# VH-VL binders against o60147, part 356

Target 1, 175 residues: o60147
Amino acid sequence: MLEKNKYLYIFRHIQTNQVLLSQGNVLKKTALFQLPYPLQKPVAPNGMRPAKLRKDHWVPLLKVEFPNESMFQSVFMQLLNYRKYRSVQPLTSDLLKLPIPVRRRKIMRQEVPNTIADLADILNKEKFPENSVRLQLSDKSDSEYADWPPSVQIDSEEIKLSRGFREKTTVDEAR
Below, E stands for the ipSAE of ESMFold2; O stands for the ipSAE of OpenDDE; V2 stands for 0.75 times the mean of E and O plus 0.25 times the DockQ between their complexes.

## First folded at step 16 (VH-VL)

Design oh6 (framework fv_lerdelimumab; at its last fold request DockQ between E and O 0.76; V2 from the best seeds 0.00; counts 0 for: pae O 4.0 > 2)
Fold by OpenDDE, look of step 16:
Structure oh6 (fold): chain C 175 residues (1-175), chain A 121 residues (1-121), chain B 109 residues (1-109)
Amino acid sequence: as target 1 above (175 residues)
Amino acid sequence: EVQLVESGGGVVQPGRSLRLSCAASGFTFSSYGMHWVRQAPGKGLEWVAVISWDGSNKYYADSVKGRFTISRDNSKNTLYLQMDSLRAEDTAVYYCAKDEGYKSGWYFDYWGQGTLVTVSS
Amino acid sequence: SSELTQDPAVSVALGQTVRITCQGDSLRDSSASWYQQKPGQAPVLVIYGSNNRPSGIPDRFSGSSSGNTASLTITGAQAEDEADYYCNSWDSSGNHLVVFGGGTKLTVL
């Protein structure tokens, strides 16, 4: 198995703050299926699912290295389902006070912190071995969105923030 | 008082289509996700589908994915389930259920009385 | 997909206490909800969030959770409590977002 299969990358859209999960450092077109279809035109950057994947519109939020692919897959699937769950939850009173377009924007802005929190929650429940999961953030301050379990080792180095980011891996060098 | 009233059930042949409706009242319909849950005769409950408050997110059980479509009209306080390519195993009482969020999951605080769908040749 | 397992049937004497247990991995991630269903009727929520009772549900109904299990307890079972009981939880690992237990038929003797 390729080492890349144990890496979770989370990307955020530079305008909408929507989040995409990726196995590996390259966003696939199929990642867009994580986003809901727009109810009405127009598509992103106003939100929802864009017609095409523009890699330059997505920047890495964080990188997680798991001990093996199995652990990765488990967490990955859980993250996807957590997002689905959140997407259908009842609206809070605060949101109900807002016009629908504003409401939607606010929900989108919450995707980053919510996703980080979800990840931490999932990892807390999984009870992986101590320091077995390596977390690297583009912004270290984002780690403050959650309490991390002992299984998570936060890397002191930040991910380089660039559009269309692709980190070189040993797997890539072997190809 | 919260009320959910399903309609549209009946007897259909395999391969045919049927559309169910759920009329909601007694709460702000447009603020909540809505679910369909079904129960085959003499069997347990099976989750079918969910739709978010504005219809932007829809999710389905694998057993109905690609065949069923959940939708809603908030102006009419109505939930729909379009069932295409019906199969015998789709025979069930279909309930609409109101979603309610809780800390680590959602639950169904209100249910309709259900509408029976029978798929038989 | 995650599954929730329940005993298919349990019995309790009138006025006695009975516990219906649900087991599954999804219960590690989410709080259980419980539904009562009497013959020919729709399910009724009796417990949510492990141990919260909706309005109108008697206080003899309570919930608990531990590890990958959730339990519905009826303290002082009444004749009207005879019904099918279903546990439910959020499924975080499967393709189904919601999972129900197989149901437990409670007979009050």
Scores: ipSAE 0.762, ipTM 0.900, lowest interface PAE 0.7, mean pLDDT 91
Fold by ESMFold2, fold request of step 18:
Structure oh6 (fold): chain C 175 residues (1-175), chain A 121 residues (1-121), chain B 109 residues (1-109)
Amino acid sequence: as target 1 above (175 residues)
Amino acid sequence: EVQLVESGGGVVQPGRSLRLSCAASGFTFSSYGMHWVRQAPGKGLEWVAVISWDGSNKYYADSVKGRFTISRDNSKNTLYLQMDSLRAEDTAVYYCAKDEGYKSGWYFDYWGQGTLVTVSS
Amino acid sequence: SSELTQDPAVSVALGQTVRITCQGDSLRDSSASWYQQKPGQAPVLVIYGSNNRPSGIPDRFSGSSSGNTASLTITGAQAEDEADYYCNSWDSSGNHLVVFGGGTKLTVL
């Protein structure tokens, strides 16, 4: 019998606003494979995959608690696939008018609203009991990027941590 | 008028390599994701790979991962498929296809006429 | 599984209506597109977004979807409609971004 994860953790880059999806409350180096591969550059300060994970550059965006591991795995896979699907879509006319470095920055800035919208779209299409999916945001106004199904309960308390998703728990408090 | 023209097909032995090209004209090549799709003789269509507008995102069918590499040169309006460690099962006509984009699903509005790759001893 | 299932062959009498079906779980989350392929030719898009007809495609071609099923309907089939037809979708839950059905050979009698 092994641990059964039912939590999705989403991080935002403090500079580029890119998004990383995580199964754990601490971001692992393997999450960097979600970022685009460097176009003939060893380091990508403009949002390409870096060689090294800088955990101080990634802050909590949101956390989702699902009813069980099966739902978590389904939504996690779908979110990754939605991002791949978006990454290969044609550019819009407003992006085409921009110089390439500016265009890349604007595309990266869309990742937060796009990921939140995609999460909501997935949850709206799946039928789950009312209030069975708990959503907690670092900035509660980010919930406004989407219309949420009845299955989603948005936690009134924002995420307080400045780095990672480690919840405040003390031995004295837990006792 | 949009045109896609594949080239580089031929007969090769198993374990060898080929590089396919797709020359694009009549549209802004650098604004589109581009796909390779193949069709074995007498068989159906099988998606192979896709590359994003600038080449920074690439995805592959499981059957070709680790052996094939999709790439593009936007200054030459050309899409490429490097095929290494070729197998008999890779024998097919290879098409390049343009995705016009539409809300959800795929919208492959233009295809090349294909280039035949035959992997045989 | 990320499969789109089509019947391998369908026949229709000249001038009659035929429906070609495509079934798979991916169609819950994706619109369908349909491609016509005549012998020795590249595929040609005939329906996108499940029910939209590209410019130049005759209005006897129409598409629909319901649940896990997408359909291509040819009303008043003509001899030139004899071809292979492939459905296509993306798959938000599967291992591949692009999924094609196995194809349906339409014979016009």
Scores: ipSAE 0.838, ipTM 0.927, lowest interface PAE 0.5, mean pLDDT 88
ESMFold2, look of step 16: ipSAE 0.816; ipTM 0.919
ESMFold2 (binder alone), look of step 16: mean pLDDT 89; pTM 0.926
ESMFold2, fold request of step 18: ipSAE 0.828, 0.816; ipTM 0.925, 0.925
ESMFold2 (binder alone), fold request of step 18: mean pLDDT 90, 90, 89; pTM 0.929, 0.927, 0.926
OpenDDE, fold request of step 18: ipSAE 0.007, 0.016, 0.023; ipTM 0.586, 0.629, 0.654

Design oh7 (framework fv_lerdelimumab; at its last look DockQ between E and O 0.32; V2 from the best seeds 0.59)
Fold by ESMFold2, look of step 16:
Structure oh7 (fold): chain C 175 residues (1-175), chain A 121 residues (1-121), chain B 109 residues (1-109)
Amino acid sequence: as target 1 above (175 residues)
Amino acid sequence: EVQLVESGGGVVQPGRSLRLSCAASGFTFSSYGMHWVRQAPGKGLEWVAVISWDGSNKYYADSVKGRFTISRDNSKNTLYLQMDSLRAEDTAVYYCAKDEGYKSGWYFDYWGQGTLVTVSS
Amino acid sequence: SSELTQDPAVSVALGQTVRITCQGDSLRYSSASWYQQKPGQAPVLVIYGSNNRPSGIPDRFSGSSSGNTASLTITGAQAEDEADYYCNSWDSSGNHLVVFGGGTKLTVL
């Protein structure tokens, strides 16, 4: 009997600070579909979808353990939809004043706090049992982007290892 | 004054293609996500597609995915809908709509008057 | 689910109060917006964010929400309020980013 996927892994790009959602501790090429379409021939990195996945550019942000696969699948799909919804919102006035490259960078830097806030919003609305969802972060201060429901238990240990040879993330690049 | 004017509707045979345009004026077109919404004769509103402010994100209703392509040209303040492999079920008035934005829902504050697409033999 | 359910038709006597409802799971995660459509015309936004009235919309229009239900209320209904009314939401758990209800035809008697 194979163990069902009940873990959500979230990765951050070391240069752009964009976020990718994953079912496994190693990103698959299909995760790139979460990134914006190229508007012209690719000149990487500018936040657009690259032709190939550079796994060395993506580091762990957080990991969530759910009680079962059904709850994982529900939250995973909702997070993807929250990202789609945000991606089509109108620009705010502060973004409009910026040159397009600066504007895109600022939008990408909002992805980490926005994704963490969205995760907490979903978990608050789902009414999971107390302490049934375990959250582990690469930087525990990132939990401050949201108010967590009683269902969430935040692990005392930070994530140190991931896909391969990296042991920790650089917190300064996430802010 | 905000105006949205759709064009390019007409009568086409099933399996053919048609391209709709939406000319925008009276607002900063390049700062908004833009939508296509359709309404079959005597029926309700059906969302078709959305495109982000710079065109880098596009999403479609299941009924048109793989057949329709939304696009925009911000230098011309124009939204487009390329409709391929048209079916009789695609017969509708097509509206373009502007989303002003609100925290957790949709806020389609301006709509065009629509352009009719009829798909028949 | 990604469906919003509305009664297909509702009637109100001139000057009376009517409530049009919209139900669906998406409303637990999304505010509702409401659109009025008269024959041969484009839709017009009358309520956004479940309970906000745009400038230029008469005070007799109001909105509310609770759980998976949103409501549009017209107090003191007038003849020009006769129209189709559509609710609309975002859907966080379905395949469609934008969902409309099936519409409610309001008849003012």
Scores: ipSAE 0.832, ipTM 0.925, lowest interface PAE 0.5, mean pLDDT 88
Fold by OpenDDE, look of step 16:
Order: sequence, then structure tokens, then C-alpha cells
Structure oh7 (fold): chain C 175 residues (1-175), chain A 121 residues (1-121), chain B 109 residues (1-109)
Amino acid sequence: as target 1 above (175 residues)
Amino acid sequence: EVQLVESGGGVVQPGRSLRLSCAASGFTFSSYGMHWVRQAPGKGLEWVAVISWDGSNKYYADSVKGRFTISRDNSKNTLYLQMDSLRAEDTAVYYCAKDEGYKSGWYFDYWGQGTLVTVSS
Amino acid sequence: SSELTQDPAVSVALGQTVRITCQGDSLRYSSASWYQQKPGQAPVLVIYGSNNRPSGIPDRFSGSSSGNTASLTITGAQAEDEADYYCNSWDSSGNHLVVFGGGTKLTVL
């Protein structure tokens, strides 16, 4: 098990692309409170807060290693703030032109790139030491959603976490 | 010019309900989140609730959760606060406030003049 | 939920500089906004994003932040600056998004 206090994991829902932030590689049930929608059925893909955490519904998006817990906490809390902000703030004019169901789906799809962009923005503002933050992505192309500051080194190694928050095995890699 | 005008305040007994309204003008109401903030007599400001531009997201202070309901009618440029099961401690001037954003923080750029709610037996 | 703390009252001589400080954990993660409230009036935004002034706010008002603190500074206090000042920040814990300081009553002597 990895030391969780300085590791940020971001997970995405496999159906809705909703995003959850985690300290450490295991999502806590309380992470569901990050979602802006009230508890109700049916659960995803309707974009609602699910009643239960289904580990198999979440896949790792990225992993960030910070030099210490303090830096982690700062970024983590800021990301949460950004999430709340987005949930309240106005939508773009393009979104407003869409029917409500379509709009909602598009908003959900934008959570991943928005979260990545938020992370980069936060890190840019924090001005951490050069190469002090290590970023690993499940999909390297996701790094293109943002410009990263010098404090961030993008690791060529992929996240070794699979669905269900398990270490990847040979079998998992073959799937 | 941005204007926010609260109404619906008055004197009510504990346990009763009251509905506040906030009429907005001077900006695209349907594009912004709106807040309720209250201030008890001689006390500080207390955030009450927020509603997103389309009403899809609502958040409440713990002190009012389960009793108050924030809503809006964008066709009427009006924000509402349904207050049920009112308590003496709910006595306050209630302000509606416009939401505004900044990446490192967000704030209320415009406030109404408030409407007084008095809960007393 | 997070709390913001302010001194309940401060005084400043006319033309002098005063700093009102707000402290709380939420300030580590989000910038503060400041509101001026005169008796019988609604609050007015005077600083947002730590150090941004809305239009119409005099340049004698400025903001700063450090660690878990935010400060409103009035450089060259005027008589009309006598008011209550509230700091505000956002809290990501649960659904309680917004937190205000207790307010500081500024007296201009």
C-alpha cells in the first residue's frame, strides 16, 4: 500500500465521466459527497450521486505525488473549491443552446478535462519547486488538456492502479 | 444597473412558513447562481443557501438544511426562499446576493437591501 | 465547517492606515472577499480575489493574504470608512460552501 498522505488520485466514472478526488489510491465512501447531485436512484449514467460507492464503476484518471502532505492538502482543497465553483457558476453560451438533457450530458463529459485544467491552474499558481510534483496519467493524452508548470514532471510510467482500486496484474493489462 | 429587491419578509410565529422573493434586474439572471445570506439583528452575516443558474444544484447551510428550500424562476427573474418550520433563531434580515466568480475565489458582487423576517411567539 | 475569525473592533485615526485581518483554514485554499456594511445598509463588496477592487471602490482599500490569513487594509482612512467589515471565503466541506468572518467594527477617530 502506498503512503496516502501525499498522493492525489483522481478517478472518473466509467459511464458519466464524473470525477472524484482521493487522498490515496482507495476511494472512500465519503468521496461521493463531492458530487453535486443529491442522492437518488437511478444512479449513473444519469449523473446523480450514487447511493453507494461501486469500485468497479470508477477508474483512475491520474495520480499526483507531492513532496509533502501540506502541498497535497492545499491542492486537494483548491480542487474541491473549483468543483463547487463550477457547480454554481454560469455555463457557456454554447451549452445554453442545447436541450437540457444534452446539456447535462455534455457537462458531465467536460468534468475530466475541466478537472485536469483546474489542477494545472492550481499548480501554476502555487509555484512549487521545479520537478517537485510528479504526475502520472492513465492516458497520456489527457495531459494535453492543460499547460503544466515547471513544478510538474510528467512521468512516463503509467498508473499501476486498475478498476476496483487494485494493482494492475498481467490479467488486467490484457483486458 | 444591477438591482436585487427582496420581499416577503414579516412577522411569523415559530413553526410557521414564509416565502421570500428576490426580483433581479440589470443582468442576465438565468446565467448566474444566486445566494441567500441573512443577518440576525446586531449580528454578523451568515450564508444560507445557493442555487445554480438553472436550479440543478442547491446547497444549504447546516442551520437551515431540511427546513429551507431555495428555488428560482428564470422566466420571472426571481429567486425564492421557502422557509418552513421557522425558529426564533431564523430572525434576520435576508439578503439575496448575486454570485460571481474568480478562479482563486468567488464572491457576491451585488446585494439586495434585504427583507426582515421576525420569528416570535 | 471552517470558521473565519476577525477582531470584533478596531480603531483608526483619520488619515491613518488600518489593517483588518481574517484568519481561518479556508483561506489557505481560497482567496478572501471583503464586504463593507454601514448601519442600516446592505453589505458592499470592497475587495475580491484577495486584492481586486470593484469599480467605484476607492484605491485606499487593498487586500492581501498569507497562509491562513487575509487582510483588508485601508490606507488613509476616511470618516466614511467607519463601518463593519466582513471577510468571506469558501469552504469545500460538505454543502456549506460559504463562510463569513464575525465582522470587525471599524471606528474612525
Scores: ipSAE 0.535, ipTM 0.842, lowest interface PAE 0.9, mean pLDDT 90
ESMFold2 (binder alone), look of step 16: mean pLDDT 89; pTM 0.927

Design oh8 (framework fv_lerdelimumab; at its last look DockQ between E and O 0.06; V2 from the best seeds 0.00; counts 0 for: pae O 3.1 > 2, placed apart)
Fold by ESMFold2, look of step 16:
Structure oh8 (fold): chain C 175 residues (1-175), chain A 121 residues (1-121), chain B 109 residues (1-109)
Amino acid sequence: as target 1 above (175 residues)
Amino acid sequence: EVQLVESGGGVVQPGRSLRLSCAASGFTFSSYGMHWVRQAPGKGLEWVAVISWDGSNKYYADSVKGRFTISRDNSKNTLYLQMDSLRAEDTAVYYCAKDEGYKSGWYFDYWGQGTLVTVSS
Amino acid sequence: SSELTQDPAVSVALGQTVRITCQGDSLEYSSASWYQQKPGQAPVLVIYGSNNRPSGIPDRFSGSSSGNTASLTITGAQAEDEADYYCNSWDSSGNHLVVFGGGTKLTVL
């Protein structure tokens, strides 16, 4: 059978700290559907879904290698569902006290720790073989947001790319 | 006292549209995700849709996706369900429900009385 | 579509104990909630978080969970407990955020 992707890529927005989940090491425009529906027609820097994907605004957060594609697809779908679940939960009393723009910024700043915790929660409930899931972070201290199961091996090397998971293309220098 | 009151149900032919409303009172409407749940005559409960506190996230059951639109107006404390391209299998009592929130589950603590939608030729 | 399985009907003698079960893979990691529905009425929450009672729900209602099974137990069943009972969960691996069981009709004899 034709082998497909077994890697999960997660990006963080440089300004809002929102996250996007990706099957590939380069974001596609369809990833923007993970962001909240815009309440205003023009795109505002309040974290709503923009009309265009600005790839220079999204940097690596983490990468996960799974044993096979079916395990990747299961975890990817579950992680998307965790994010949907969180998006419809009631606001806490502390958030209700804040003006709406401040409230939204605070909610967005929770996405990195929440996504990491949710990933770990999913991996803890799955019965993957020990050391079969390789996790690489851009900032290894982010692993502290969660307790990881024995199936997860955290790579000692951080992701060092500042834009995307690809190295800078040499084609740009030739032009 | 928390109250949810649905309205807008009725008898319509297949392919037509209806808009349901749910008037909310007795709580801070704008802090909660709101749901529509339906129940066909003599059948069980079926989740239909949910909308986030500010209306920026919306999710639907597969059976209604592309035909139904959930929305809210927080200034009027009102939840809506626009139902287009209605089918006979959409015949049900439609409830709005409030999720109070609890970790890793659902907590629908208040429900409206329901409004009946009948789709019949 | 529901992935939660409930027996369609159960009976209990007045004053006796009955357990209504709900089974599905989602319950292994999601807490259950339980709803009582009497004819012509909206559902009423009786258990949330698998084992918590809302204010106003009698002590005879209790909940538990183990593995992929959630249970609603009524100890000392009364005539007014005759109703349909629905379990509910979140299915993180499914297509829907909210899943209801098919319902159990409880008859008090």
Scores: ipSAE 0.835, ipTM 0.924, lowest interface PAE 0.6, mean pLDDT 88
Fold by OpenDDE, look of step 16:
Formats: C-alpha cells, sequence, structure tokens
Structure oh8 (fold): chain C 175 residues (1-175), chain A 121 residues (1-121), chain B 109 residues (1-109)
C-alpha cells in the first residue's frame, strides 16, 4: 500500500465521467460529498450523486505524487474549491437549451477535462520545484487537456489500480 | 467600502408573502454570487439560497424550496428574496452575504446587518 | 443542519488559548470558514480557506483542518473575543450547498 498522505488520486465514474478526488488509492464512502447535486435513487447516471459509493463504478483517472503532505493538501483543497465554485457558476446558453437530464449528463462529462485543467492551473500557480510533482495518467492523452508547469513530471508508468481501488493482481488481470 | 443593506422585513401572518431586498455597494455586484442566510431568534445560522452572478443558477435549502425565490437586478445592484407561503419557522433575521473564494476557499466575506422577518398569527 | 457539529459552549481565560472544533463529513472535502457573531450583530468572517485571515482580523485567530474536522484557534484570547463562532463548509443535501455548524458560544473569563 502506498502512503496516502502525499498522493492525490482522481477517479472517474465509468458511466457519467464524474470525478472524485482522494487522498490515497481507496475512496472513502464520504467521497460522494464532493458531488454537488444529490438525487434520490436510482444511482448515477440517473442522478448526479449516487446514493452509495460503488467502488467498482470508479476507475482511476490520474495519480499525483507530491513531495510532501503540505503540498498535497494545498492542491487538494484548491481543486475542491475550484469544482465547488464552478457548480454555482452560470450555465452556458448551449446547456440551457438542453433538457435537464441531458444537461446534467453533459455537465458531468465536463468534469474530467475541467479537473485536469484545474490541476494544471493550480500547479502552475504554486511554483513547486522543477520535476518535484509526479503525474501518472491512466490515459496519457488526458495530459493534453492542459499545459503543465516544469514542476510536473509526467510518468509513463501506468497506474496499477483496478476497480475497487486495489492494487492490480494477476487475478484481477485475468478478469 | 463594501456595504450590504437588507430591507423589507416585517411582521406577516402565516401564508402571506414578503419580499426582501439587499442593496449592494462598494464592489462590482454583477461579478459575484450572492447568498441569503437566516437566523432564527436565539438560534444558529441557516443557509437559505444562492444565486450566481448573472442569475442563471439558483439553489435553495430544502426548507424553503418551492416557497422562496432568489433573484437579482444587476442594474440596480440589488439582491431579492421573494418569500411565499410563509411559516412560523421562517421567522428569522435574514442576511444577505457576498460570495467569495474561487481559489482560496468558498466563503462569505461580507454580510449585511440583516432584516427581521416575523411570521405570526 | 446537523452536518457540522460544534460544542455549544466553551470558555477560555483571558490571555489563554482556546480551540473551537467543527466536525462533519463534509470537512473531509471542503475547506472551512469561520464566522464571529456578537450579540445583536451580523456575522463577521474571521477565517477562510482553512487558515486565511481577512483584513482587519487579528493574527491571534488561526485555522486548521484534519480529516473531518476544522478548528478555529484563538491564541491569547481577549475580552472582545467573547462571541458566537460558526463554522461553515460546502456540503449539498438536496440543494443545500452550504452548511453551518450549530455555533459555539465562547466565554472569556
Amino acid sequence: as target 1 above (175 residues)
Amino acid sequence: EVQLVESGGGVVQPGRSLRLSCAASGFTFSSYGMHWVRQAPGKGLEWVAVISWDGSNKYYADSVKGRFTISRDNSKNTLYLQMDSLRAEDTAVYYCAKDEGYKSGWYFDYWGQGTLVTVSS
Amino acid sequence: SSELTQDPAVSVALGQTVRITCQGDSLEYSSASWYQQKPGQAPVLVIYGSNNRPSGIPDRFSGSSSGNTASLTITGAQAEDEADYYCNSWDSSGNHLVVFGGGTKLTVL
């Protein structure tokens, strides 16, 4: 198990592409509090906030290793603030033209690129030491959503997490 | 200097309506979300509603949803709270609060002095 | 809202340090803000973003966070610090985007 105090994991929902942030490679059940729009059953994609955390519905998007916990905490909290603030920002005219369910789905799909962009923006402003932050992406193409500062070293290694947020094992790979 | 001045409070009977206003000055009103927060006598703070800077997004506490309407007129630098179907439990001092903290946290940096709404038969 | 919990009352001797703690699941994923309210007055922001002070707030006020808790610390309490203190975070149930703690009455002895 990795030390969670300096590791940021970002997960996406396999259906809705909603994003959850995690300190460590295991999502807490309370992670769903990150989602601003709780809806009654059924769970996503019919609602913006699932009633329960289904770990198997979430996959890792990226992993960020920080030099220390302090840097992690700073970035982590800023990311959350960015997302929360955005939730009450004006909707574009294009979104307003859509039926509410469609609109909600579209907004949820934007969370991945928005979160990545937010992360890059935050890191750009933090001015961390060169190559002090290690970024691993499940999909390398996701790095293209933003320009990364010199503090960020993009790692070519894959995140070794499976559904349920456990380390991949030979058994998992066989499934 | 940032100023928020609430008005429109008073005594009303249950089932009646009341409209509160919040006059803002000292900042670019149209650039910020605005909130209503209320406080029942001798009780704590309760968030009521938020409206985005251009009024396109509105959210309400469950306790007032369907009865209260938050709105704003940016040309007048004024925030409104239309309160319909008032109940005794709506009795409170109502504060308007300025939204702040996109990157450094989400918070209310300025509050009005509040206006008292009393709902009683 | 019962999402954030505070002790209803705490006391501190003049010049001593007091910590007011707020607890709630939302704090795991939200920075806390703190508001001071004196009798008959509107709330005043004293800490935001976990540990930022607005202009005009004395440096004896500080904030911290850990897990599902946030704390306001007054180092060297003054008589004028006697007030109600409310924590706040952003947690949505239904359309509740904002949640306040129940408030803590601080008495300076």
Scores: ipSAE 0.075, ipTM 0.722, lowest interface PAE 3.1, mean pLDDT 87
ESMFold2 (binder alone), look of step 16: mean pLDDT 89; pTM 0.926

Design oh9 (framework fv_lerdelimumab; at its last fold request DockQ between E and O 0.76; V2 from the best seeds 0.78)
Fold by OpenDDE, look of step 16:
Structure oh9 (fold): chain C 175 residues (1-175), chain A 121 residues (1-121), chain B 109 residues (1-109)
Amino acid sequence: as target 1 above (175 residues)
Amino acid sequence: EVQLVESGGGVVQPGRSLRLSCAASGFTFSSYGMHWVRQAPGKGLEWVAVISWDGSNKFYADSVKGRFTISRDNSKNTLYLQMDSLRAEDTAVYYCAKDEGYKSGWYFDYWGQGTLVTVSS
Amino acid sequence: SSELTQDPAVSVALGQTVRITCQGDSLRSSSASWYQQKPGQAPVLVIYGSNNRPSGIPDRFSGSSSGNTASLTITGAQAEDEADYYCNSWDSSGNHLVVFGGGTKLTVL
């Protein structure tokens, strides 16, 4: 049971490219609290927080295995806060040239690479033991969004999960 | 010249509400996040809340969550802080501060002069 | 939440160099900013991004960082530098997105 708590899954929305962080391979409805409330209708797929979690709208982006739950928790919390930080950053001049709806869409499109970059940055700063963190990506090319520290071992095999499906582990079955 | 001018402070009893305003000028207000920071008399600085450029994201310190609401009107270049269920420990000078980002951190390049909120029976 | 610690008070002789240090885990993941506050006034940004000076800040102010520490150095302290100094950092692991140090009162002798 303890092993379940050392896995970070990151999901992306298939339409908006918004990102959800998950402890374990099961996306909980409470994960939606990671997204801001929409200012105006309509909600997703136009972005922001949907009223309900549609698991089939989310696909796994990457999986990270940590040596223990403590390391997981640390990185998880940092990722959440990094996202908060990014959400309030000043707008760049390029964004200001765009209509507000287009601007928002562009920001959302950056969620995936930004999240990956955040993860790498956090791991670089944490200075975990060499090859102690195992990273598996749904698309191996996504690893190129960041420079990874020696603590990270990137799997050669991609995550083979389809839309709305999660990898089942023996630990998951025991719960 | 960047200017931030807070208003709305005063003396209130515990449990009452107060709304603070911050009038911004001298920069593109709608492009920046805005913060509230407070300072109790004779004490240090305490971060209170932040709001994103369009108000879509709001975050609060635990000490004010559920009681304070940060908002903004970009058409008026004004930042607000609705303070409900005020407590004695909320007594402070409240500053509005302009957000700037650098790498993985925030800093505040401009501050208002502050408005004093006193909560006392 | 992460905490930043500062010495509550330090003194420096006129024209001498003083270093104010801030310590905390948040400094491992984010750059420090420093604010000067004189009595009855609002804080003023003096250093950001570890060692960047805003316009109008004298070059005698500098910043540095190492590990979980950040420092503000005043080289050639002037009488007008007497103030409270607060360090600030991004809290990457806590519920307070922004964390301030307790402040250091600098006395210029």
Scores: ipSAE 0.818, ipTM 0.911, lowest interface PAE 0.6, mean pLDDT 91
Fold by ESMFold2, fold request of step 18:
Structure oh9 (fold): chain C 175 residues (1-175), chain A 121 residues (1-121), chain B 109 residues (1-109)
Amino acid sequence: as target 1 above (175 residues)
Amino acid sequence: EVQLVESGGGVVQPGRSLRLSCAASGFTFSSYGMHWVRQAPGKGLEWVAVISWDGSNKFYADSVKGRFTISRDNSKNTLYLQMDSLRAEDTAVYYCAKDEGYKSGWYFDYWGQGTLVTVSS
Amino acid sequence: SSELTQDPAVSVALGQTVRITCQGDSLRSSSASWYQQKPGQAPVLVIYGSNNRPSGIPDRFSGSSSGNTASLTITGAQAEDEADYYCNSWDSSGNHLVVFGGGTKLTVL
């Protein structure tokens, strides 16, 4: 319980590669507000905010342990704001050449590297003590999307859970 | 070349509604995020809202959340601001602004001339 | 931080150099842009990315930043430079994506 208040949990969508940020090891339905608002079209494009959370569609991307909850809250808020900032930026010339459905898919596929790069950018600017921030990835090669400051210790062990970050218990399974 | 022209301002009573329009020309409107910025008489600039290129992401200043709705119609090259439950403190010149984009920060390279909204009894 | 602080007024003698400053924590993670506004007119961008001048802006305008401070410098101020000047940034830590300073009224004597 104490650990969850200083941990950042990041999930990716199994099909779209969109990213959701979470302060807990289980996604809450309110995390869906991080996804784009459904467009006013006859049929909303793929990747827009669904009505319900499908937990089987979201898998672990990475986990970060901070020295304390205050530092976690600061980084969590900043990551959310980086995503908002990116979402309203003008399209690049390479995106403009693409048909809209292909363009949307390419934008969504950029979320994983962009989120990892943004996390590193925040950590490089926050001046945390050396080795005070522990980073664990589901795929260690994803660390190559960014240059990490001395404050970050990358765990040699990958996240091994196939769904979510929470281990299933026998008592919880019976419920 | 690039032009932004606001319209729809006027004098209204508190609690009423107005819809502002911003007609865009001279650039590819559908590739840019668009902003509303307002300025009360004799006061500074205050950001109001932003909308993404396709309209799927919208963000608002706290002072207008729940009352104002930003929208766009890319087929008409037009940005909108629906202003409901108007208050006296919403009295301002309303500008639309284009963000050209640069590494970090904001780059509002073109602004409209503004449209005046006066909320008074 | 959701606040950018500017002095409300600054004066400069004709032909002299003036600096207008802008302070706020958001400037640690954001570049600054600067807007000139004359009475009854829309704002005009004079500096972007903290230190870049758009085409058509006189060479006497320049910008810089360090830490939580951004500056707009006018070298050899002219009467036409008399205006309000606003700094602007995004804010990675606040509730608003776009933050303007309160503005500085420049008077050319």
Scores: ipSAE 0.855, ipTM 0.934, lowest interface PAE 0.5, mean pLDDT 89
ESMFold2, look of step 16: ipSAE 0.833; ipTM 0.924
ESMFold2 (binder alone), look of step 16: mean pLDDT 89; pTM 0.927
ESMFold2, fold request of step 18: ipSAE 0.844, 0.826; ipTM 0.930, 0.926
ESMFold2 (binder alone), fold request of step 18: mean pLDDT 90, 89, 89; pTM 0.928, 0.924, 0.926
OpenDDE, fold request of step 18: ipSAE 0.361, 0.241, 0.718; ipTM 0.790, 0.758, 0.885

